VHH binders against DNA primase DnaG (dnaG). Designs and how they scored, part 4

Target 1, 371 residues: DNA primase DnaG (dnaG), of Nanoarchaeum equitans (q74mb1)
Amino acid sequence: MAKFAPVQYKYIIKAEFEIDGIVDREDIIGAIFGQTEGLLGMELDLRELQKQGKLGRIEVEYKRVGNKTIGTITIPTSLKAVETSLIAAAIETVDRVGPAKARFRVKEIVDVRSSKREYIRNRAKELFVQLLSKTAPDIEELRRELEEAYYSKQLIEYGEEKLPAGPLVEKSDEIILVEGRADVVNLVKHGILNVLGMNGINIPKSVVELSKRKKVTLFIDGDRGGELVLRNLLAAGADIDYVAVAPPGREVEELTNKEILKALKSKIPLEQYIKNLRISINNDENKEKYKELLSKVFDTKKAIVFDEQFNIIDEKPLEEIDKLPSAYGIAIDKILDNETYAKIKGKYQLILALDSNVNAQERVITLKDIQ

## First folded at step 11 (VHH; from D1 with S28T L34M)

Design G6
Fold by ESMFold2 at other seeds, fold request of step 12:
Structure G6 (fold): chain B 371 residues (1-371), chain A 122 residues (1-122)
Amino acid sequence: as target 1 above (371 residues)
Amino acid sequence: EVQLVESGGGVVQPGGSLRLSCAASGFTFSSYYMYWYRQAAGIERELIASITRSGETYYVDSVKGRFTISRDNSENTMYLQMNSLRAEDTGLYYCAAKSYTYGKNPQLYEYWGQGTLVTVSS
């Protein structure tokens, strides 16, 4: 435990003295008692106060300088301020120590409670910092909350949608586009100030307009499926130049400075990112099955539904597409448009079509995707 | 009746030694601060050494390291051992005793001896 000043004393009288001779220490103390005897009445007699425990021991420090003794005395007291001041004044009347002339002057009266409060405040700060330096789930959560509150105050609002942004988003010719507010806060924390956040999947008009004027790098979570965000941006007409991806299994909002810089340096042009997605589909072990199903439905004016093993479950004319059961997937002999998608939304995990002009939430594979 | 009687003065050669004594009577010796003063011809009496009731000592620079003051409270006597004497140490050496009382009648008590002559000559 930290050590604190004694609580029972309220004040400490500190006085200086100069004595015209060398004297014994006990005579300094004796002069204080002897020359104040009877001066303040019986209630404030120093010997009585010490007997009652209201005065502490008188401590004396001094040195010899030629034929002089100079030093200080310290007197703790539990008395109130006015009584302490009267005692201090009485000490200044001491003019002899032994046979030598002396002069006493009160330098200060210290309030013990103020010193203890200051110690507690400073020590509490030190202990709090030590606690934060250790790994603990609840402390780490608190540290993150404090950091987020601090850096949130440094964000600006962009556009009429009041989007979260770093302070340099308007001045910079290039911006980093991220999904949400937490991502913006993390990037600003690490010195990336030309960052703009969105409402997740909803694509603000201000983002689309900005993307046509500035170079945009979309920074998405690793292995969390940023494809939907990108698809929504493109469908809204945004002009995305580069894509940066967080490390596998990591979210942008949790990245360290090193991880952020590495991901941004490893950004690739949008065209290359799309091509890589096509290659991933082409390397899919089911690519030939997608081709077979599309071939079966081609020029038939029908839709077919299939299970996870790509066995055909049911088949109907396109006019009756809403009457097909839910299944793993559906293949249709047309371009996927909004009217058709409204009839099949949420019923399938995979949609095979000739082409698509719809921003569907399900996985859509078209003829050009499997070429 | 209070008395302070110095003894041990005399004539010595430079570099010699003397021991002065101050025998006290008529007061409580252990309650007094004790002093040696020296008066050379044409100079005011100067303090050269002192000793407190508990035995703490003071020396002027001109005698420090050469003179030693001491007291024996059981014999009511103060001493000054003087070594490496110089011609400038010649003079009358006085013993003094001082005490201050605080009580109802605060007062400085101060007593002096008659002096003992020390002559350092080649």
Scores: ipSAE 0.662, ipTM 0.908, lowest interface PAE 1.3, mean pLDDT 83
Fold by ESMFold2 at other seeds, look of step 15:
Structure G6 (fold): chain B 371 residues (1-371), chain A 122 residues (1-122)
Amino acid sequence: as target 1 above (371 residues)
Amino acid sequence: EVQLVESGGGVVQPGGSLRLSCAASGFTFSSYYMYWYRQAAGIERELIASITRSGETYYVDSVKGRFTISRDNSENTMYLQMNSLRAEDTGLYYCAAKSYTYGKNPQLYEYWGQGTLVTVSS
């Protein structure tokens, strides 16, 4: 009888059986040895392999179901894959256990080394998450920086403007358009590879051209800045099909995988988004302040600058509009045209005007918008 | 050469008991699975109980709890203790022995007795 000692098994054969009768456990094992004897030659004789320690103890588990015995066998082996597979196939030829007909089928052959590696991989992930959960906020910032550095290597440059993009932007029938590089990195990190960023270029030519060839979903932050991006794209002639919006107060660059997928699944047609913008302006708590400021400048030939509380900071005739200080907003007694916009662009976050003929970067609210 | 001889059949009242015996000769009894079959009028022979070489047992639902199969390998004999007999238990009771050999010429050996009649009537 072989001396018991630990041995490194490479594979485990798992087979199922169904036996048309009630049989002894010993006879299940005996049938496996007896009916495979001589099939694979003396080198792969199961009794000899067991004596040599190359085949482990055959374990049998079964239950009785009426006049049937149903169960599984487990056979560890240190043999190579080819020999293990031959033994597994030979076991499937066993068609009797004692006097009863039987059917054996190999369910699987488990690679013991792969199972250990998979356990280690999964457990390491769990422990790493535990470490992250116990750390201070500044270590979270460092983690983000490391991830950004890693994923930035996977981005490509698109077009003459060298726009940040995921690797599938050319091959995909649809693209997701985002404002900047950080948004692209976050989407690529979460497996969305058909993404294109505009990276500080308000109206990239390459974006406009691509939008005419592909279906475009504009994915914007949940604040007012997203509306400006859409407005500028439309004025440049881009063909935007859908709009997806991050949750209120959230930026695309900070979203989790779940939030990204939810926002993209909840995308709406452009026309409906524009309708929703009009409803949102009507519900703006500052709508009456906009009306009040426009009323104050109306028919005065003046411009008024104001702070975030809508207090008037300064006021000058329209011909001196370039002499007004930068502020939160400006209200003007005219239609915003290119000449006027050139004098005020970049100085304000909000422009109130009678109407607009200009593709402005800032939010523009007109009498029409306040209806 | 091989013989299976049943005995112990007869006429009995409902609720009564009988003990059947199956005496075997001409083969190594301890190497065989043993079986009791029953054949009622107009019905094909059916398995009602079996016992493995090590003594593990099976019973069909209609006799479970009333019949007990056993074997004595030193006497080469199998038994069927039948209690709480019913009219539906009436029939010819057969002893069977089965074994399987393997090798170059695999063979199922299956032997049958002549049967013993059991009649349950008032």
Scores: ipSAE 0.639, ipTM 0.901, lowest interface PAE 1.5, mean pLDDT 83
Fold by ESMFold2 at other seeds, fold request of step 12:
Structure G6 (fold): chain B 371 residues (1-371), chain A 122 residues (1-122)
Amino acid sequence: as target 1 above (371 residues)
Amino acid sequence: EVQLVESGGGVVQPGGSLRLSCAASGFTFSSYYMYWYRQAAGIERELIASITRSGETYYVDSVKGRFTISRDNSENTMYLQMNSLRAEDTGLYYCAAKSYTYGKNPQLYEYWGQGTLVTVSS
């Protein structure tokens, strides 16, 4: 739908009202002028502003439901945002229409230029798809240029963190959550407009809050495991409903339209994805080696470092864990906590522990995972 | 002084008709919303019909189609034509006039009559 206002207006105030009685239309308009008179000074007096052409004609639509009058008002204004907001707030103070009690609530203040720009964007998309139907060689370069310009302008910034997002992220009841900007661009390019990106390992607060009010599908790369991203989201309190995974060896940012649709169609509930992770660990060809190393360290108060062939390189008491060399992996006789993780962070690719209380960036395997 | 004087009440058989009048004085009648209220024994006073300054009307469901509110601004009088009367219509009928003024001294003006008794008995 295209919505236009004259170029002389900057904002449109839209308010709803409920009136405890049957009233004349003229009294609705009269109450707005009469009850706001003097509230904001002469410069923002509504009658004066209308005479000056800074307020358009107040339009009123209403219906009668029993002994009530319910409806909406629309007030165009050429004032700036601050003055328009003051006028809107003053309208909410109207508590009588004629002899009847009334309640006014501003539902929105529409930025007229944003509405015109939204029409232009939608129509440009329609014209763009029509251009894609041409097969002449001189059109291919234009198609690429329009495609690039179109997608670069479709991303919005979401939340205080200014996260990359598709244009429908706020309107949709369901959200596709991806790791970063490149993923967002690729999904938008292929028509997925309810997508939100984040800064990888660092989980934005806006993502957590959005996840509590909308259904979220986490769309992660293949072969990256995805456990770290999911773990961090869950630890931050995010409410993830589904998981979709890119094909093995593929990243979300590089997927074709067919691959994106197939992955999203094949999404699975979070519970099932977590179960699959636990089963995959049990089928790991190195499972017996993990169990052997954990058994060697169990109840010894020691830590053991090992290479990619699972040969023990060094062994020290837990209190000397910081003295162990970097290696492929480490096995420890304790629950992995923040203190211990601080001493070994970045030194190993694999951590074997009795249990874990931390969201490590490395792969962590515990006794519960391999039983 | 502002006065609202109801008249036209009385005893009527079920199915009968009655016309109530409310004569107003002491204020600009055309500036007021006008109302009929009814109070039956043991029940709170209820709005049964209203008419705006321009003549738009409201009726409670129990009287809709049977009662007709009207006003004559040249005679400063509101009427209630009551047809197909029922036993539950018995009660004291009050006329009310209400207006709200805006501006420097905003005020709700609300005036009431003394009531006129309507008795529907079989």
Scores: ipSAE 0.646, ipTM 0.900, lowest interface PAE 1.5, mean pLDDT 83

Design G6
Fold by ESMFold2 at other seeds, look of step 11:
Formats: structure tokens, C-alpha cells, sequence
Structure G6 (fold): chain B 371 residues (1-371), chain A 122 residues (1-122)
């Protein structure tokens, strides 16, 4: 068994300073520790990080120019890029060295292990501005914000619609399809690089075309009614193979690595998901109200419009369906076809019909769905 | 009670010498940066020399090479040896002590003496 070589530092923070006075070297180092104490919480406290070996020896080079002390500091760190950037930003808050006023500015963060120095420098500047704009920032929220900004730059644009995508969308035989950009960013952050986002309900043509060439898993929010997204995809002719669902009450954009992997491992074939939707309708507490409304309209050649409490607002013959007001829902004594849907599209949230030949954007419940 | 007491001022002819002392009490002398300031009639008080806790020194160009600042931490006293005095050196000389504490209640401590008069006249 070979001994592992110790991992040396991954990043070097280089900062410049200007001090309005002649000061001792010890006080430059002391100011950095003293004025950042408590600023980033216990896990990123500089004294503790140094005790743990995660922050190296602070090296100081300076010279006197009149009544000023001007120089640089170098701080090695074995922390990840996000934490290193937070520490670098905190260094810029140091405004005193001993009794003298001071100004610190991070010049660069050097990647010891790679040549990504220019990217990290730009990210550190951006993240520092975000930190300064927030009084008493929540460290967890700030970490998330920094990571989101970092990973959003790793996305590519896909198709003529310039859809947000992970870098492996075209090369992979399978893709994970998500509703929007924030979902893509979160999946890329957690190492899922074959992901493609879309405009939610407005289905891009590029998504439909890609779905015919690749295996597609649709990954939807737990509480956002993913049946609308799926319905619109199917209406547009997309070939969806699997559905993965975020945990109840959770959105894909906010999931942890564990939750993402669990949801993807628990993906189900499209046909099973559709069957589950029909079973869910059977357990719906309003199921009997749907039956009552459909029964009232059945064989009447009429349509009935109703509110959220399932009270009838208006009723007209099917020939006058376009004259009915907008409301929560409509029940029709007809199979929902393209002609009828064109007349009622966008006016209701729920459509009750005898059957459906269209995949409407709204929720559609038919007689067979209630069975 | 913090006190800085300057002494050693007086009247001297051009080219002469004086040694100023600043005796400190009521604080930990070795933790403070020490300063000499000068105020001539009609002019704002100016820093002329400073000495850090470890003994590093600064002089303004007008006194460099003629004045020497020093400190004796065992005697809680700072000195200013003034040689080759000029008429332009006439003024009230102030001792100052400054320290900054970090932590939960960060604070700048700054103390001043009342000054000692130096008059350079023919």
C-alpha cells in the first residue's frame, strides 16, 4: 500500500494593500485575522482554517513610500473555489492595520492545479460585489448564489431558440429535460451534464426534434403540475421515454445531489406516469363534483361554466360556447376537439369533457378519467 | 487615567539641540504606536515623526537627518532628539499614542499630550 502524498494548496489569494502609515509586519497579519473574525461563520473562520491546515502561512511583502506602507499578501488555501473566493472577498473588508487606515484589494486568485486563473479572477470580483451589497449575509444563501453564478457560465446554448443546456446534450444518447434555466444550472452543478431546459409550457421545436433522436427523461417539479408540461410536449409531438419527479413540495432547481440521484433512479416509463395520473384523479376529493358536472351537461348539447367552488356561473348551448365567460372551469357535452378548444383556450383552468382528441394546456378530465 | 506628558522644550539658538521626552502612564506603552506632531503659529498640526511598536521609524522630509525618534518601553517614555534646529522648527510639540483593538468591539484608542513649546530664535 503506497502512502498518499499530502494535497498541497489548491489556490493562492494575492491581494494588494495600501496603509496610511508606517506599521509593523505583525500588525498587517493581525489585522487580517482580527477584522475577519466572525465575518464568514465558524466553518470559514481564518484562525480555525489555519489551525486545520486549510489556510497556509500568510506571506507579506511591502515597502515604505513616504508615510505609507504599500505591498502585497499571499494566502495559500486548500479550500474549494467558492470558499476561497469568500475568504478573498472578506480580506477586502480590512480597513485598519494597527492605528492606520488601510485598503485591501484582491489582485488575483491563482489556481495552483490549473490555468483557470482568469475565470476565477472575474468570478471573485463579481462575488465580492454581491457580498458587499448584502448586510449580514446568510452564508448558506451566499454559497448557493456563488455556485449558481459559477455554473451558469458552463452552460451552452442549444438550437435556434438558444435553449439553456449542459455541455453534453449533443454527445449523449440520453437527455434529461427540465422546465427552465434554473433547473439546468442546478443539475449541471451536481454533475448532470446531459440536461436541456425549455420555456416551460411553450415547447421549443428544437426539443421536439431532439426527443425523436435521443432517449428523454422529463424531470419535473413535485408541486408544479408537471402534467401540463408533459401534455404540451406530447401535443407538440415530442417522444418522451421516462418521467422523474422531484420530491413533494420541492422544485428541481433547489434539489440536493441526493434528491436528484434518487429522483432519476426512481424515473418511470411515460405510460406508467400517465396511469398514475388517472389513479390520482380517482383519489381527488373533488371527483364526485366532476361527475356531477359532467352528468349535468351530459346529453344536453350544452356547456356549463363554474367557479372554484363548483357553482354554476353560466350555461349555453354548445353552438354558443364562445359566448361563455372566463371562469375556473367549463364542462362540455362533447368530445374536446381542435375546433372546440380553439374557442375556449385560455379562458379556463379546468375542462371537463366526454373525451378528448386534443392535448390542451389546461387540465382536462374526461368520463374515462373518472372511471 | 491616561496621561502623556511632554517635557524638554525651551528656547534655543539656531543650530542648537533639544531633547524632548514624552512620559506615558495609564496604558500598556509597548502596545502603542508613538508619534510626534508639531504645530507652528497659524499652521495645522503636522506629523513629523513616528515609531512603531517594534521600533521602526518615519520622519517627514523637513526633519529627516536632524531629528531622531526613539522609545524606551521599560521607562514608558518616547524621545525626540532634535539637532541642527532651525527657526522653522519653532512650535508646540505634541506627543500622541495610538492603538487599535480588534474583536467584538473594535476601537481606535488615541491619546494626546498638552504639548511642549520649542522656540528657535537668534
Amino acid sequence: as target 1 above (371 residues)
Amino acid sequence: EVQLVESGGGVVQPGGSLRLSCAASGFTFSSYYMYWYRQAAGIERELIASITRSGETYYVDSVKGRFTISRDNSENTMYLQMNSLRAEDTGLYYCAAKSYTYGKNPQLYEYWGQGTLVTVSS
Scores: ipSAE 0.674, ipTM 0.909, lowest interface PAE 1.4, mean pLDDT 84
Fold by ESMFold2 at other seeds, look of step 12:
Structure G6 (fold): chain B 371 residues (1-371), chain A 122 residues (1-122)
Amino acid sequence: as target 1 above (371 residues)
Amino acid sequence: EVQLVESGGGVVQPGGSLRLSCAASGFTFSSYYMYWYRQAAGIERELIASITRSGETYYVDSVKGRFTISRDNSENTMYLQMNSLRAEDTGLYYCAAKSYTYGKNPQLYEYWGQGTLVTVSS
């Protein structure tokens, strides 16, 4: 008849022994039970724990070396760490096996749950490598998909918005804030565990509140999208301390370990980053052209469409803005709002306006930007 | 009263054989580990063979292959078959019985015979 072992073990006690004589295996096990009987009370009596299924089968391996028996004991337990440690200590008090003197020493107590996670990680790596070794050259995308799935399981959900986060966001005094889930996965993959994602450029309430309690480094892509994310965070009242930027043209989600560490080491205080943005606009070779076009349209109630050489192609009153042709850019004598943007979306690469209330997909330059 | 009585010793020529017996009484024989020790003149007693409760055996290198320890739990007797005897096997041969009890009053029980003399000479 088959036995069932329904309880998952939490710890494994591993102990070594040396016995001054040749002894029977059953006497090794008998000494452990016999010499610990009554030491830890009935609640931790080894025979009772075995009856309750809380102590697994004692495995004994040994060899005979001259007139000595030398070996190891493995004892699985479903008990908590304190109780397991007490039992391990009690085993070290065993000083006789049959008539022979004996010495027992606990070598280690293994956490089974940690070992199971390590097995899964190592086996998944082996299976993944095996797959790559047997299949066609398009496997790099598949490898990325498998890694993303693997590391996604290590993320936690933060706040009521259920934001993607690394496991250390609550414990750390410093938080690295990134735009989305893929960024979180990449940072966790490379050992950065105090990371929080926002699932896009919408600013979650939980992020704003967290930013007021902890030191925050915003880690953004090296393109215009990163500037927009920062602007929206500041408008929402978030308290950002530092900015780290991916290399030009690179996204946080694709960075290597070296690139991540370099960017984080090179983080800039928020004030310095803002100052650098102002310097970059001042060095734009076309800054004076932007000024000229905005000046021409100012207080005219018109919109002006221009080519890549900044030559005016067409000009119409603001009421007829939808009748202007597509071109490189447009300059308008108003604040860019949702109504106006709906009429010009996708027709231009550059929008010059007095100010902007809109997160446009195109580049927007305002009077404040040109100062 | 516990007794261990060795017998079978005597004078034998080199290359000869002897069979030693250790008859036990006064204790539960099957619960004890059994031992043969040898003591030559002027030196300390040495363990030469042992046998566990289940019959597992140990021999020192100097007697391996020549001596055979055995036990008969139904007759409460341990044996030592000694073949290919050498002059250096001369000595007083003792049997010993040992058991350890656990529990409330842990105790080592250790009993010895008086020995039987084995002389190998020509």
Scores: ipSAE 0.646, ipTM 0.902, lowest interface PAE 1.5, mean pLDDT 84
Fold by ESMFold2, look of step 14:
Structure G6 (fold): chain B 371 residues (1-371), chain A 122 residues (1-122)
Amino acid sequence: as target 1 above (371 residues)
Amino acid sequence: EVQLVESGGGVVQPGGSLRLSCAASGFTFSSYYMYWYRQAAGIERELIASITRSGETYYVDSVKGRFTISRDNSENTMYLQMNSLRAEDTGLYYCAAKSYTYGKNPQLYEYWGQGTLVTVSS
């Protein structure tokens, strides 16, 4: 591999050693490579990393004290903090230099460009114990675990509900609002620090209050589940300014850095997002069937249950709505309220109503939606 | 197959000199760290001098300045020049060769000679 002048090292691993004998400098370096071979898998193999220019030259300083060789090594790396910490931990497993017994101890990992030196040093010590306790770790799984633990530690708790949040939520005038903790972790992992998560069906009071003070972008999954979250927020009185949507079929918690940035750059004002929802319904090939069914129940005081082909299966007066069978959909001659929804919840995939005061888990289409 | 043969021992007066040789065969001499050990009556075998593959040397305090270890990789031979000998230097002198292989099945290779007797008359 070629070394270029613009390569910038991010961390320097500093370790101390004590060797029970007089040894050659080259054998100290050889022991480090030889005894770590295969421990961290091919991606973090020290020989391969040096070939790729991601690991610098190992520098060794030592002195002779009786029949002992005592000294330090320094290893520059352009790797991220997590990978650097794994390599540092692996070095502590070296127990022979040439024919002599040896002990290696990482003294510190120096942050060349960051003020997070203290965190990395503490974390490297913790990871050493974890690495030594495993007999055959899956290095990719271990990398994911270390990254998740690292970024989760950067989260703060927000409000009385102790909501998961990035560290800049309170300082920022703009907030990215996401559904849950996994979404918060993923955004923080990718450098979005003004993020706040929610959980459960009830919209947190702290979220509603925050939305009135700060500019809020709701970042939702690319399926219809994200629309339910928005509906619940609006019903609770939250002041949402923008909506960002993950690519179709993708969840916010699984997005790459580029997908996150693209979605946030393409955020849409709330009213435009709502307009787009209405356009999407208008382009639904079944729109005329929805209109026909709603027109049929209008001013009749009845409810009609229908199949996936929009054939009427049964109809009953609204007073007997709970006696209607489960089916693909139901159309009702009233505004969908909590009392009515309690009687039909979970029985249908589609609800057609004159209007809605309820944020139902099922798809709801009203006269206003198809006008 | 592997053979370390010490020679040059004998009886010498205090203040005298001896030169020990350790002839090696059956392994790649230049890949090994080489050692001289001494065993006096009633005492555990002790390391007295060592020499690395590149020629770096170590001596125990009791022989430092009086003994000189050297190696000739072309002759597969290690030497110990012993000057200003003392009664306390009496003992059986062993050469040893050690090498360590790293990797999946790490292995310490350690070979010893039978020893050569050095007697410094009291």
Scores: ipSAE 0.676, ipTM 0.908, lowest interface PAE 1.3, mean pLDDT 84

